VH-VL binders against q9nrl2r1430to1533. Designs and how they scored, part 150

Target 1, 104 residues: q9nrl2r1430to1533
Amino acid sequence: GGVHELSAFEQLVVELVRHDDSWPFLKLVSKIQVPDYYDIIKKPIALNIIREKVNKCEYKLASEFIDDIELMFSNCFEYNPRNTSEAKAGTRLQAFFHIQAQKL
Below, E stands for the ipSAE of ESMFold2; O stands for the ipSAE of OpenDDE; V2 stands for 0.75 times the mean of E and O plus 0.25 times the DockQ between their complexes.

## First folded at step 10 (VH-VL)

Design k186 (framework fv_ficlatuzumab; at its last fold request DockQ between E and O 0.95; V2 from the best seeds 0.85)
Fold by OpenDDE, fold request of step 15:
Structure k186 (fold): chain C 104 residues (1-104), chain A 123 residues (1-123), chain B 107 residues (1-107)
Amino acid sequence: as target 1 above (104 residues)
Amino acid sequence: QVQLVQPGAEVKKPGTSVKLSCKASGYTFTSYWMHWVRQAPGQGLEWIGEISPRGGTTNYNQKFQGRATLTVDKSTSTAYMELSSLRSEDTAVYYCARGTEWYSKPGLYFDYWGQGTLLTVSS
Amino acid sequence: DIVMTQSPDSLAMSLGERVTLNCKASQSVKSYVSWYQQKPGQSPKLLIYGASNRATGVPDRFSGSGSATDFTLTISSVQAEDVADYHCQQYYSYPYTFGQGTKLEIK
C-alpha cells in the first residue's frame, strides 16, 4: 500500500482505540484471567498488534487490514455470548468500524 | 480524594420526572465509567445503567430502558440520571458509583459511591 | 437476567467466629463476581472483585472464593465493625445484578 493508505490505517486504528468500546480489544486476552480463551480462539489478535502491523507496513491491501479487524471482532463474538459486556462493546465498535472503513 | 456528591433527597409525584445529579471530584472524570444503582427501602441493590463520560456510551438495565437516561456534563464533572414516568416503586436511594477506567472491563467493580439521593414518589 | 441468590438472609455470630456468606448465580458467571459491604445508613463499600481479589484497604480477614455459580465471602474472624449488609454482584452479562443481601449481626 501507499503512504496515503498507510496513514488511513493508522488513523482508523487510533479512532478504534479511542472509542468507548475498545477496552476488549486493546491488547490480547490474558491467559491467566481467561484460561480457556486460547483453547477456543486460534488466531488471537488485538488493536495493539494491528497497530504494529500497520507501523511495519505489513498491510499491502486495505482488504488485509480489514480482514484483521474483522478477525478481531469475530474472535470476540465466538468467545463471548451476546449479552456479555465484551460482545456488546464489540457489536458497537464493529458498527463504527464498518462506517469508518468505507473511507479506505 | 475521590468524591461523588449527590443531593440528599427528592420528592416527586407519580407520572413526573426527576433528574438526579452526581458531582465527581478528585479524579479524571472522563477516565472512568459511571454507574447508577438504586436501593429500595429494606431491599437489595439494583443496577440501572452505566455511562462513559469520555464518549457518552451507555448501557442500561432493560428494566429501565426508555425511562432512564444517563448523561454527563464534562465541563462540571457531573453525571445525571433522569427517570421519567415515576411510580411509587421507584422510591429508593439512588447511588452514583465510579466504575473502572475506560480501558478496563466495565462493571468489574464500583470502588467509590455517592452518599445517595433518596427519591420519594408519592401522591 | 442472571439471578444472584444469597444465603443466609441473616445471621448472628459471636466475635471472633468464622463467617461464611454464600452467593449462587442462576447460571455461570465465571469469576465475574464482586462483593460489597454496606453498614447501616451508609453507601456500599467494595470488598472483593473478580471473585477473589481483595480491594485496596480491605482487611485480610475478608476473602472471596468461587467460580461459575457458587461464590463465598469469608470473614475469618468477625469483628464488631463488620456488622453490615453484604451484597454480591455479577458483571458477566447485562444487566449487572445483585443478590438480595445478607445481614450480619454480632451476638
Scores: ipSAE 0.901, ipTM 0.953, lowest interface PAE 0.5, mean pLDDT 96
Fold by ESMFold2, look of step 11:
Structure k186 (fold): chain C 104 residues (1-104), chain A 123 residues (1-123), chain B 107 residues (1-107)
Amino acid sequence: as target 1 above (104 residues)
Amino acid sequence: QVQLVQPGAEVKKPGTSVKLSCKASGYTFTSYWMHWVRQAPGQGLEWIGEISPRGGTTNYNQKFQGRATLTVDKSTSTAYMELSSLRSEDTAVYYCARGTEWYSKPGLYFDYWGQGTLLTVSS
Amino acid sequence: DIVMTQSPDSLAMSLGERVTLNCKASQSVKSYVSWYQQKPGQSPKLLIYGASNRATGVPDRFSGSGSATDFTLTISSVQAEDVADYHCQQYYSYPYTFGQGTKLEIK
């Protein structure tokens, strides 16, 4: 959408990246390091890709932006058992996101 | 020249608390996770927890949840581990160890270790 | 908690022999295993991470292998300076856990 919404999406992505629990989500999971990931996760997404989509104005509605962020967390919980560091990070970052997303 | 400097020894009575320090140098303190690991005399290694100096996020071994508290002081590049309600079974060498970069899985490796603080808990 | 069980508990080897140290996880930890060397009176030193990646400065005679539940550390030609305790550790899930250690001695 408009310049104000794009600025808000960009600011939210920046806040997510700054959070300590962003590390599982910064870029796509490496197929070399995690060979079975893409056998299980069919719609991969990460913060760097979401940020590029914001920069290219590919989100027409705030709901589309929110859906990509929620997909990112859903992928994390689908692939990673609850006691993994990835799942714990995802739980905390998702809670942080829900608080910040109320500003949209 | 990464260094993690810890005091050599501490002696405490049961029921008290201790706050152990770990002074980091030779790298950007806020860029790496910090871990705490202990080793009772003649025993194996036991992970206590980790902290991000970047934002203060902590993860604890459930065994120590409620007794151990990890903190950092960014201005002095120092990590702290406080252990409360001490008992004789807490007698061990306590290590701090540098983990991975902030953008990586925290426990992937512990590449630099302090020399450890021997905590003795006795009456 | 994921239990890491090492075998043997101890062994004595002649210089130049090949030694294999074993580590078994109570459930799959994928390839999220590291190995540490601890010489008497010293802090642990990282040898291997990710099951098979040699850490910086670790001699070529050390190698790691395995996945899921069964892991090995191999020393292709044991040297006198390799006298130490060796610990495996999983970092797949919380809490991170170490094996009980294997003590390597020279005959």
Scores: ipSAE 0.765, ipTM 0.923, lowest interface PAE 1.1, mean pLDDT 94
Fold by ESMFold2-Fast, scan of step 10:
Structure k186 (fold): chain C 104 residues (1-104), chain A 123 residues (1-123), chain B 107 residues (1-107)
Amino acid sequence: as target 1 above (104 residues)
Amino acid sequence: QVQLVQPGAEVKKPGTSVKLSCKASGYTFTSYWMHWVRQAPGQGLEWIGEISPRGGTTNYNQKFQGRATLTVDKSTSTAYMELSSLRSEDTAVYYCARGTEWYSKPGLYFDYWGQGTLLTVSS
Amino acid sequence: DIVMTQSPDSLAMSLGERVTLNCKASQSVKSYVSWYQQKPGQSPKLLIYGASNRATGVPDRFSGSGSATDFTLTISSVQAEDVADYHCQQYYSYPYTFGQGTKLEIK
């Protein structure tokens, strides 16, 4: 808890954003481009929202930050079939996150 | 202007390997995915794989996995496709094509294409 | 793999006629279909992406429609320069797959 963990959260989000597989996660899914997304996904989230929460000091515990990141990946795998480029990107980015999160 | 320049032709014997080049200019090389697509004489297009020059991430058509290797040289803005264990069935025109920006779904479109390299695999 | 099937294999049209080219996916690809024009001896050129969006510089006589499994490319008034092979492609799932192509000729 505290300033150290908030600094670490910012660093992790920056690393995720800069990863090649971040593209499905940078912003909320467009309802215009994907009309059925919000019928299936009830707790939408994206890296820009998580980064804003970090900057506003809304995460009090590392577990809260990790839960939001895991929700983002869970939404991806719930909506996107396994062979889609979204699901493949999500699988690799989640593995990358788990390695980086060990430093928390 | 955006250009992707490829050699015109290569002739190789069965069982050998080839490394085809694609030199990009006129845009920020690391900002876009690069794709490789082939076309056998008189036939349709076949997607081989994609690479992000930004981070080096690759995705392959399973048919070519283990035989095709995609790489880039950022200093020269050049993409490469190496194809090993060549067969007569690999005779085709091989295209490189610029994909979408790194922050967009790869494969959404291929907006600029190289002129293609005709690879002939014969004894 | 998702199989993309185009029809017809070839057609010959008179100048000014409306041309309709079809593309069928073996399973739903939502709207993740692009169309490419390939003139003899040339590289493919992007015409349509996302089933219905015209690429920059493509004449408005070209339009795309469809979703799920059935897609159509329409040329409202065919011109001599439209002689080419036309390829549809899905990018919904890996591997990306193309149809076999439709050859358009002028009578």
Scores: ipSAE 0.769, ipTM 0.912, lowest interface PAE 0.8, mean pLDDT 93
ESMFold2 (binder alone), look of step 11: mean pLDDT 92; pTM 0.946
OpenDDE, look of step 11: ipSAE 0.885; ipTM 0.948
ESMFold2, fold request of step 15: ipSAE 0.729, 0.717, 0.704; ipTM 0.913, 0.912, 0.909
ESMFold2 (binder alone), fold request of step 15: mean pLDDT 93, 93, 93; pTM 0.948, 0.948, 0.949
OpenDDE, fold request of step 15: ipSAE 0.900, 0.900; ipTM 0.953, 0.953

Design n7 (framework fv_nezutatug)
Fold by ESMFold2-Fast, scan of step 10:
Structure n7 (fold): chain C 104 residues (1-104), chain A 122 residues (1-122), chain B 107 residues (1-107)
Amino acid sequence: as target 1 above (104 residues)
Amino acid sequence: QVQLQESGPGLVKPSQTLSLTCTVSGYSISSGYYWHWIRQHPGKGLEWIGYIYHSGSTDYNPSLKSLVTISADTSKNQFSLKLSSVTAADTAVYYCARDRWYGSGSYPFDYWGQGTTVTVSS
Amino acid sequence: DIQMTQSPSSVSASVGDRVTITCKASQSISSYVAWYQQKPGKAPEPLIYSASYLYSGVPSRFSGSGSGTDFTLTISSLQPEDFATYYCQQYYSYPLTFGQGTKLEIK
């Protein structure tokens, strides 16, 4: 039992949540507001789910964490056309993530 | 101090199921670590078999596919390996070990059992 | 699977020598590499985690370095008890994989 420390994953998720472009990714897409989302997206995920998994120590290896973040971006680009504010936010946040993920 | 100790039969016949148990002392297997099986073939390197986490979550080396089951008995502070349909290729020293995952502070396999030799022979 | 390749496979050295062992990953693994020492008939003993951090009780003559795909274990002044086989291991991705080992032998 050593000193409790914030994991690298927790620090990175906090930086993603605080980014201006995180708004499409903070929580799962509403079925009421976007009824066809779950017909198109088969593996929904969001930053709140990823953060819960980090806090519960469910990521064994960095690649599992990276895969979940990449799935989140992949879902965004599959559902949202390129010229939407959602897709533009996703593009900028993904670039930020790739820079930060070099630490992992 | 933490100690891991393997136990099981030293000789198993081809096509049978190999059953090994790791007994943990000095630490509860329900307390946050991942508990693994690793083997070493005669004169060769180390091969990861799989793990169990206290939640019941398991993962196995894809090369062993459906042949492996790892389970835990928290009341006895033990976890066990079952390897089905064994062949001569499964002859190895089998180790149990633990690792910890917490992001950048992760460190693998800080404690190992002494190893138990398993020979698969008719 | 991530393949870990060690070089050399065997090295002969004398007490007091500086010994360097390398480990190469088939893809980038950041700093998620550990090193182990194994003596005949014994379980592996941990030496280094996260490429460069020593486990408690490991002598300071052992050091690790590297990032991405190329990693190095160095023994700065070889002692008689250091003759053993050394293994690197990645823990970036499942399945966990080990190098083939480097046997350190008396010259």
Scores: ipSAE 0.000, ipTM 0.576, lowest interface PAE 15.8, mean pLDDT 86

Design n7a (framework fv_nezutatug)
Fold by ESMFold2-Fast, scan of step 10:
Structure n7a (fold): chain C 104 residues (1-104), chain A 122 residues (1-122), chain B 107 residues (1-107)
Amino acid sequence: as target 1 above (104 residues)
Amino acid sequence: QVQLQESGPGLVKPSQTLSLTCTVSGYSISSGYYWHWIRQHPGKGLEWIGYIYHSGSTDYNPSLKSLVTISADTSKNQFSLKLSSVTAADTAVYYCARGEYWLSDTYYFDYWGQGTTVTVSS
Amino acid sequence: DIQMTQSPSSVSASVGDRVTITCKASQSISSYVAWYQQKPGKAPEPLIYSASYLYSGVPSRFSGSGSGTDFTLTISSLQPEDFATYYCQQYYSYPLTFGQGTKLEIK
């Protein structure tokens, strides 16, 4: 059901934002702090953008919502070496997401 | 709901300093976001003037050179624009706006004041 | 400075028409484009950010697309309240810059 799916997306985004490992994903990477990020990452995204898309009922299917969350993690792993705090946080948060996404 | 309201004189003489204040309600300036001034010349497009962050950090449009100062008074929840040595070219509607940073440390504007008309004439 | 050029400068259309407005950046700006609607005597209001994301409360008849240098704003079925001037804005680099505006006249 459309209304039920939108409520579930909002709940899941809230759970992701509250997670201890959400800090690299709350907002987009600063160009001042990381000037080459946008040369490497073609489709930047973050939880604040995904939250806004949920609020505007932009996701028609659960798969579209899941794709945006997975893009966020994919960008993290593409830019950040495996041993960085960002990549480690991303790995843990992605595992949490995969468990929660089964409820969708 | 966040609201911004500009105030200041509608008529300024050439060579004087234009002073405008933006009063913010429904949100505390010291809680975040960047706070901007934008102007619109009669029959022309929009021109970004500059911003302030509550820490005192500012950035200004280089085309306005050393003539612009933006300041904040967090106790009054206000921020202000001073434009010195004004000329007829500074005649415009002046807007204050909140800068949203959804994509990066560069901003688009999610809330705007209604605008205040400033005429520079002798 | 990054120059934003809008086309057309003005357009006349009837209620129910599909209208497309184009914005061209002088250099690649990825997706860092916002669109605003300004009605006579009022401040601009946000419509679109990140080239394609609808701002909260904006009707679904508005959509944005594009990346790099070429961007479009589309109104799929024009309504009377859509009479306004539309502006694009880049926020890829400082100073922030706007297009010159496109005036949309209904009828």
Scores: ipSAE 0.000, ipTM 0.555, lowest interface PAE 13.0, mean pLDDT 84

Design n7b (framework fv_nezutatug)
Fold by ESMFold2-Fast, scan of step 10:
Formats: structure tokens, C-alpha cells, sequence
Structure n7b (fold): chain C 104 residues (1-104), chain A 122 residues (1-122), chain B 107 residues (1-107)
């Protein structure tokens, strides 16, 4: 299962990680750099967490996987004003994700 | 193959700045891992100090943030810790470490330096 | 900050014993915990990550389990080289935090 084969979810997460605009999403947001982040964002998530969930076979449906990726983008847009480099990266990466997710 | 080696003074006077350098071999710092400093006080557990990414991005433990600077010199394949205004409480073994990568970044540590003992004493 | 509390703080055991060490987080951390082994005079070495995944080259007698706030490291049959101090670490949020350590001593 999920540890010994590359699922469609694993392939998509790898493509997201390799994208130039993945930098805000690779790991959980630093509480040191952004002290108020966890006061505002109640369901933090990042690509490393999503990939671990894929490897543990925690996604039973494509919709659950898509929901977690969308939560990641939603958190980005909730916290970051639209004119920030984080929000701009999130907008481009989300568009890339929507194209790739059509294959799921 | 990846090896980390700390270097520094071993003895520092109170109120001075502690400066330590980690030399990385077998892997280029500019190739994309996060590089960390961790310390261990005598008879106590491990304390995370902070990290640097080759882009210059840093993060520091809040308990130390105003006192800590981490920098990287990718041409020498080194990263360094500067801890200002030291006291006897900063006496510890200091480690440099690389965090883990298995298709995603997991901030736990797969490679550590040997550790260097720093004593803060007059 | 997330506090990690280990129990016991020390344990004496004999070769061949099954040993269990626990680690409790002050809040839910999903499965984002790693375990390390540290021998005197040496740096810590990774044993387990993501609560239950064995790090490359680590003997199969080591296993990890748990999720949320309660985590366990088990050594199924102690060997002489296993006498060391063991640490858990959370990586759910920054700052990264470690347990206080569990010292495994020969009985």
C-alpha cells in the first residue's frame, strides 16, 4: 500500500513540493517568525503533513485529499493580505493544483 | 557521507558573545535542507536554538530570539551561531544538525555534529 | 510552547527485557513525534519518526506507537548496546521541543 507504491495523491504532492511557488507551504508556519498565526489559523496544515497523511493511507477519498490542500490555501489567503508574496505564491500554486487535481 | 563538525572557543566570559561554526562536508548547504543549532545543558535535556535555510530565512527559539543570530556562508559550506550577552546558564554542549527529508520536510534531525562543549566562566 | 513529558525519568532493566518509555504532549500533536537514542559522549541518533516509522538501519526490536498526546517507544528485547538515554521530540509546531529524557541503566 501507500508506503510501497506512488499513489496519485503522492505524485500530486511531489509536484506541488517541486513547484517554484511551494515555499510558503512546505512546513508549518513558524510561530517565531509569525507569532499571531496560530491565534488566527485554527486548522494549520502544510505539504509535509499532507504527504505524511498520504503515506499513512489516511485519505479514503480524493475529496478528503482535495479538502486538505484547499484548507492549506484557505489558511494562506486568510492570514496573508492579497498583495504579499505568500498570497501571490498561493494563488499561482492553487491554480496549478486545480489543473492537476482534474486527473484525480 | 554527510558530516557536520562544530568549532568554537570552549571557554567564554560572561557578557561576551559566543561564536560557533558548523562545517558541513559531503553535502552542499545550498542544495536545500534546513540547518539547525541545538544545545544540551549539563544534566538537562535538549533545547532547540534555531535554523537557517540557504536563502537567509531563519527561525529562533522565542526564549533566545533577542540573543541569537544564525548565518550561513555557502561558499565555505558553513553556518554559524552567535549568542550575545552570555551567562553561566549558556554553559552547554552545542550541536549543529540537519533536519530530515523523505519527499517532504520533517523538522527532526537525521545528521548531527559531534558536539562542542562551551563553558561560560570568568 | 508544547511541553513533552517522558516517563519514567530512569529505568533499570536486564538484557532480554521488554522496555516501554512514554511521552506525553501538552496538546494534540497528531503523529509528529520523533525518538532519539543518545549514548554517553555522543550526539543523539534518530530511531523513529512520525510516531511509528523506523529510521533507516535501526533494529526491528525498536517500535513506536501513539497519536494525539500519548506516545510510546518500545524495545522488545533489550540488547547490551541499548543502554542509553532516550528522547522524544515534537515537530507539530515551532519552537521544536524535546522530552526531558529517559535513562536506561543496566540492572
Amino acid sequence: as target 1 above (104 residues)
Amino acid sequence: QVQLQESGPGLVKPSQTLSLTCTVSGYSISSGYYWHWIRQHPGKGLEWIGYIYHSGSTDYNPSLKSLVTISADTSKNQFSLKLSSVTAADTAVYYCARDFYEGSWLPYFDYWGQGTTVTVSS
Amino acid sequence: DIQMTQSPSSVSASVGDRVTITCKASQSISSYVAWYQQKPGKAPEPLIYSASYLYSGVPSRFSGSGSGTDFTLTISSLQPEDFATYYCQQYYSYPLTFGQGTKLEIK
Scores: ipSAE 0.000, ipTM 0.560, lowest interface PAE 14.7, mean pLDDT 85

Design n7c (framework fv_nezutatug)
Fold by ESMFold2-Fast, scan of step 10:
Structure n7c (fold): chain C 104 residues (1-104), chain A 122 residues (1-122), chain B 107 residues (1-107)
Amino acid sequence: as target 1 above (104 residues)
Amino acid sequence: QVQLQESGPGLVKPSQTLSLTCTVSGYSISSGYYWHWIRQHPGKGLEWIGYIYHSGSTDYNPSLKSLVTISADTSKNQFSLKLSSVTAADTAVYYCARVPWEDSYGLYFDYWGQGTTVTVSS
Amino acid sequence: DIQMTQSPSSVSASVGDRVTITCKASQSISSYVAWYQQKPGKAPEPLIYSASYLYSGVPSRFSGSGSGTDFTLTISSLQPEDFATYYCQQYYSYPLTFGQGTKLEIK
């Protein structure tokens, strides 16, 4: 039996992906389903992109990782009014992230 | 109640390093929130300097990045700013500040220190 | 960097007047703007966050509006304690940036 180690960033991304409120954030917003999204959001990002960056060791500092996660939430709140299901999911997931980020 | 208080020298000579400390009471800085430094030039607007997160992660205003270091001392519940090679342009009131924990839109500053005046002069 | 431009730089008004201050972002920032009030010799105090939400304890005569690039702070009926300098701030992206300030003076 081997010993497997996960980076702190990978472990946190996995916890975010598994959260019930992650559904708006798992993949980039579809151009087919939401054509105006990319007219409004200039720096699109999603958990699958962030996880790929973690796997490629592209984050040199925890602040860079945190910035990408916060950008993801900022995009959500920019496109979606506060009372939407997406914005409510984002609010809860961001609070969860702030608690989990204490591990970094 | 959360309170922030800045301390440091009121007068610094050009080319020296400015060192300021923010003492936090009523709340632990190790709670996983962002603690910021902001300054205000005489008769002018506000300029964001940078932040530190409890993990030790920092980010700095790109205009100051080569000159700024922010650090934390969890045992004293303090975080500090060092600004190297100061000039007269660094004369300002320096504030430490916090973003609110509970608000998901919370990248605004809800608690500020009273400010400490720093003059850079020979 | 996102530049925040306030208009006017100063405004003279009388108690009871309606006062409007504007803030323009150099790019879309959605509703990620806060407004602060600063009195001489004091630290800034939050008034409004997320463009239109009043901070706790702030009187209802203060209101904020706008989205995208254009934002407005309104005081519906000016009171003596409202004479101060007002700043807008974007928190859409780092570095955080502020407007240059609007000084509200007694006419």
Scores: ipSAE 0.000, ipTM 0.546, lowest interface PAE 16.4, mean pLDDT 83

Design n7d (framework fv_nezutatug)
Fold by ESMFold2-Fast, scan of step 10:
Structure n7d (fold): chain C 104 residues (1-104), chain A 122 residues (1-122), chain B 107 residues (1-107)
Amino acid sequence: as target 1 above (104 residues)
Amino acid sequence: QVQLQESGPGLVKPSQTLSLTCTVSGYSISSGYYWHWIRQHPGKGLEWIGYIYHSGSTDYNPSLKSLVTISADTSKNQFSLKLSSVTAADTAVYYCARELYDWGSEHYMDVWGQGTTVTVSS
Amino acid sequence: DIQMTQSPSSVSASVGDRVTITCKASQSISSYVAWYQQKPGKAPEPLIYSASYLYSGVPSRFSGSGSGTDFTLTISSLQPEDFATYYCQQYYSYPLTFGQGTKLEIK
């Protein structure tokens, strides 16, 4: 095919995915590994869902994109105690996101 | 080009541990995000076994979770599968595969090894 | 676990035919479906990802559609090299699950 311009949202999602601390966020949390997750978290989301929404041009405003990323972090901190590797990764990745999101 | 190559024993006895290795060339395991094992039983479809993420995190199919260990050796650019307590039901072709969230890659398995046949005989 | 059900289990067709294969998920998976082609003695090769995006190098006669629970793979004008088994796969959640396969055979 054709060549398509990479959106600012896709660039930011790719940067998040490539970050060392992205591992808790790449895919939806496994119900088998974490069976009570979906009892606690009512709006699950992950970077693969967000990237797909970007690719399908579903974000019309930067605020909609930012809201989905922030929901992802909020879910992490709601489910995972502060001392977990997931919460620590989330804290570092969220700080990275806040710096990058200033470009949006 | 990126290539994956499975290796291990073709024949394993029941109750023993099956050990398979996937050797990756043309790409660094530490740069790829998810590395998977999948198997295919004779006359059946594909069954996902598990993955290892480049950080060392793993997830396994719940039907196999107590029997499976996946590990990586980044110095050799290899990742490996161990299946304990094998039975005739573990007879299958075993594939390793890459799933990458990089530029131009989405959340599917884009590169597969050729497969290695494992027979569990009694 | 998300169950992926393909239909038909086999289809007989002639070169030049339009062929459609369907895949149904047991729950909504948005567009997180990939399709693979497998020839005898070979590993599966990707055809489609995200339900409708064509993998690099795959001929344009292949197309995918669908969202939610119902997905379709279409071959618009069947060629001799297309006789193979086709699998759908969801990557919405772990464990990853595949359809049982559809064998495309010469009529």
Scores: ipSAE 0.000, ipTM 0.552, lowest interface PAE 14.7, mean pLDDT 84

Design n7e (framework fv_nezutatug)
Fold by ESMFold2-Fast, scan of step 10:
Structure n7e (fold): chain C 104 residues (1-104), chain A 122 residues (1-122), chain B 107 residues (1-107)
Amino acid sequence: as target 1 above (104 residues)
Amino acid sequence: QVQLQESGPGLVKPSQTLSLTCTVSGYSISSGYYWHWIRQHPGKGLEWIGYIYHSGSTDYNPSLKSLVTISADTSKNQFSLKLSSVTAADTAVYYCARGYDFLEGSWYFDLWGQGTTVTVSS
Amino acid sequence: DIQMTQSPSSVSASVGDRVTITCKASQSISSYVAWYQQKPGKAPEPLIYSASYLYSGVPSRFSGSGSGTDFTLTISSLQPEDFATYYCQQYYSYPLTFGQGTKLEIK
């Protein structure tokens, strides 16, 4: 929790958002288009929500920020079968996140 | 490094169709993002024209909707603008740009082409 | 359409000055505002998104603030390369709209 940590979180979220494989994660899954999603996933989250939390200084510890990013990937793998484009994108983006998170 | 480059005729006669192409390098347009056309009239501000998504989904500024067509050629990694029935008011610098999609219908532009000047004159 | 109005239309300043540019939306747009810098003969370059987030590689002397209808871009200590035209853009509602621009001039 300091100004340095908040700046680092913002930069990392921006890098995730700009990654080719961010498309399944940019915003919350549509309840209208995917109505069973919220029956399965009890703690939905997406990069736009995480970005807003960073903006509002809601992360007090780096672990809280990392936990939200990991929750996002966990939700993806829980809902989507391994052979889907969503799960494949999630796998690549999570690997990228793990490399970038070394800089936190 | 991802780059956008506009190309097309710099001079178009009134009543004809303006055709411009944006070539994207370093990123496949079929991989994501929204791809936009924006123009800037001499001495004036920026005007959003419209977008295309690789699925073929398009939308246009309502003020231009009847005159504009945007299309994509994913095999060439290009997207193109056609503006019909041009007048002197369509004289502008035309930019292609990559739109970051924060919410559907909600973009800011993180990459821009260098711009190409189009003059509509007889 | 949401109208974006910038103030002032032009401002004269010296290197080292603090410069403030404002942007007013005709209706509430939350934080969905981006700022761009455009140098003569060049394409606009992103500076700020979501009202206050610095785009990658943008110097820390640039900052953005505001929410709702009133937004501000601040340059804390002007450098020679900062003389340019600045544009705000809303991305809250379709169609996307830009401010008319603020030209930052020497002296």
Scores: ipSAE 0.000, ipTM 0.557, lowest interface PAE 12.0, mean pLDDT 85

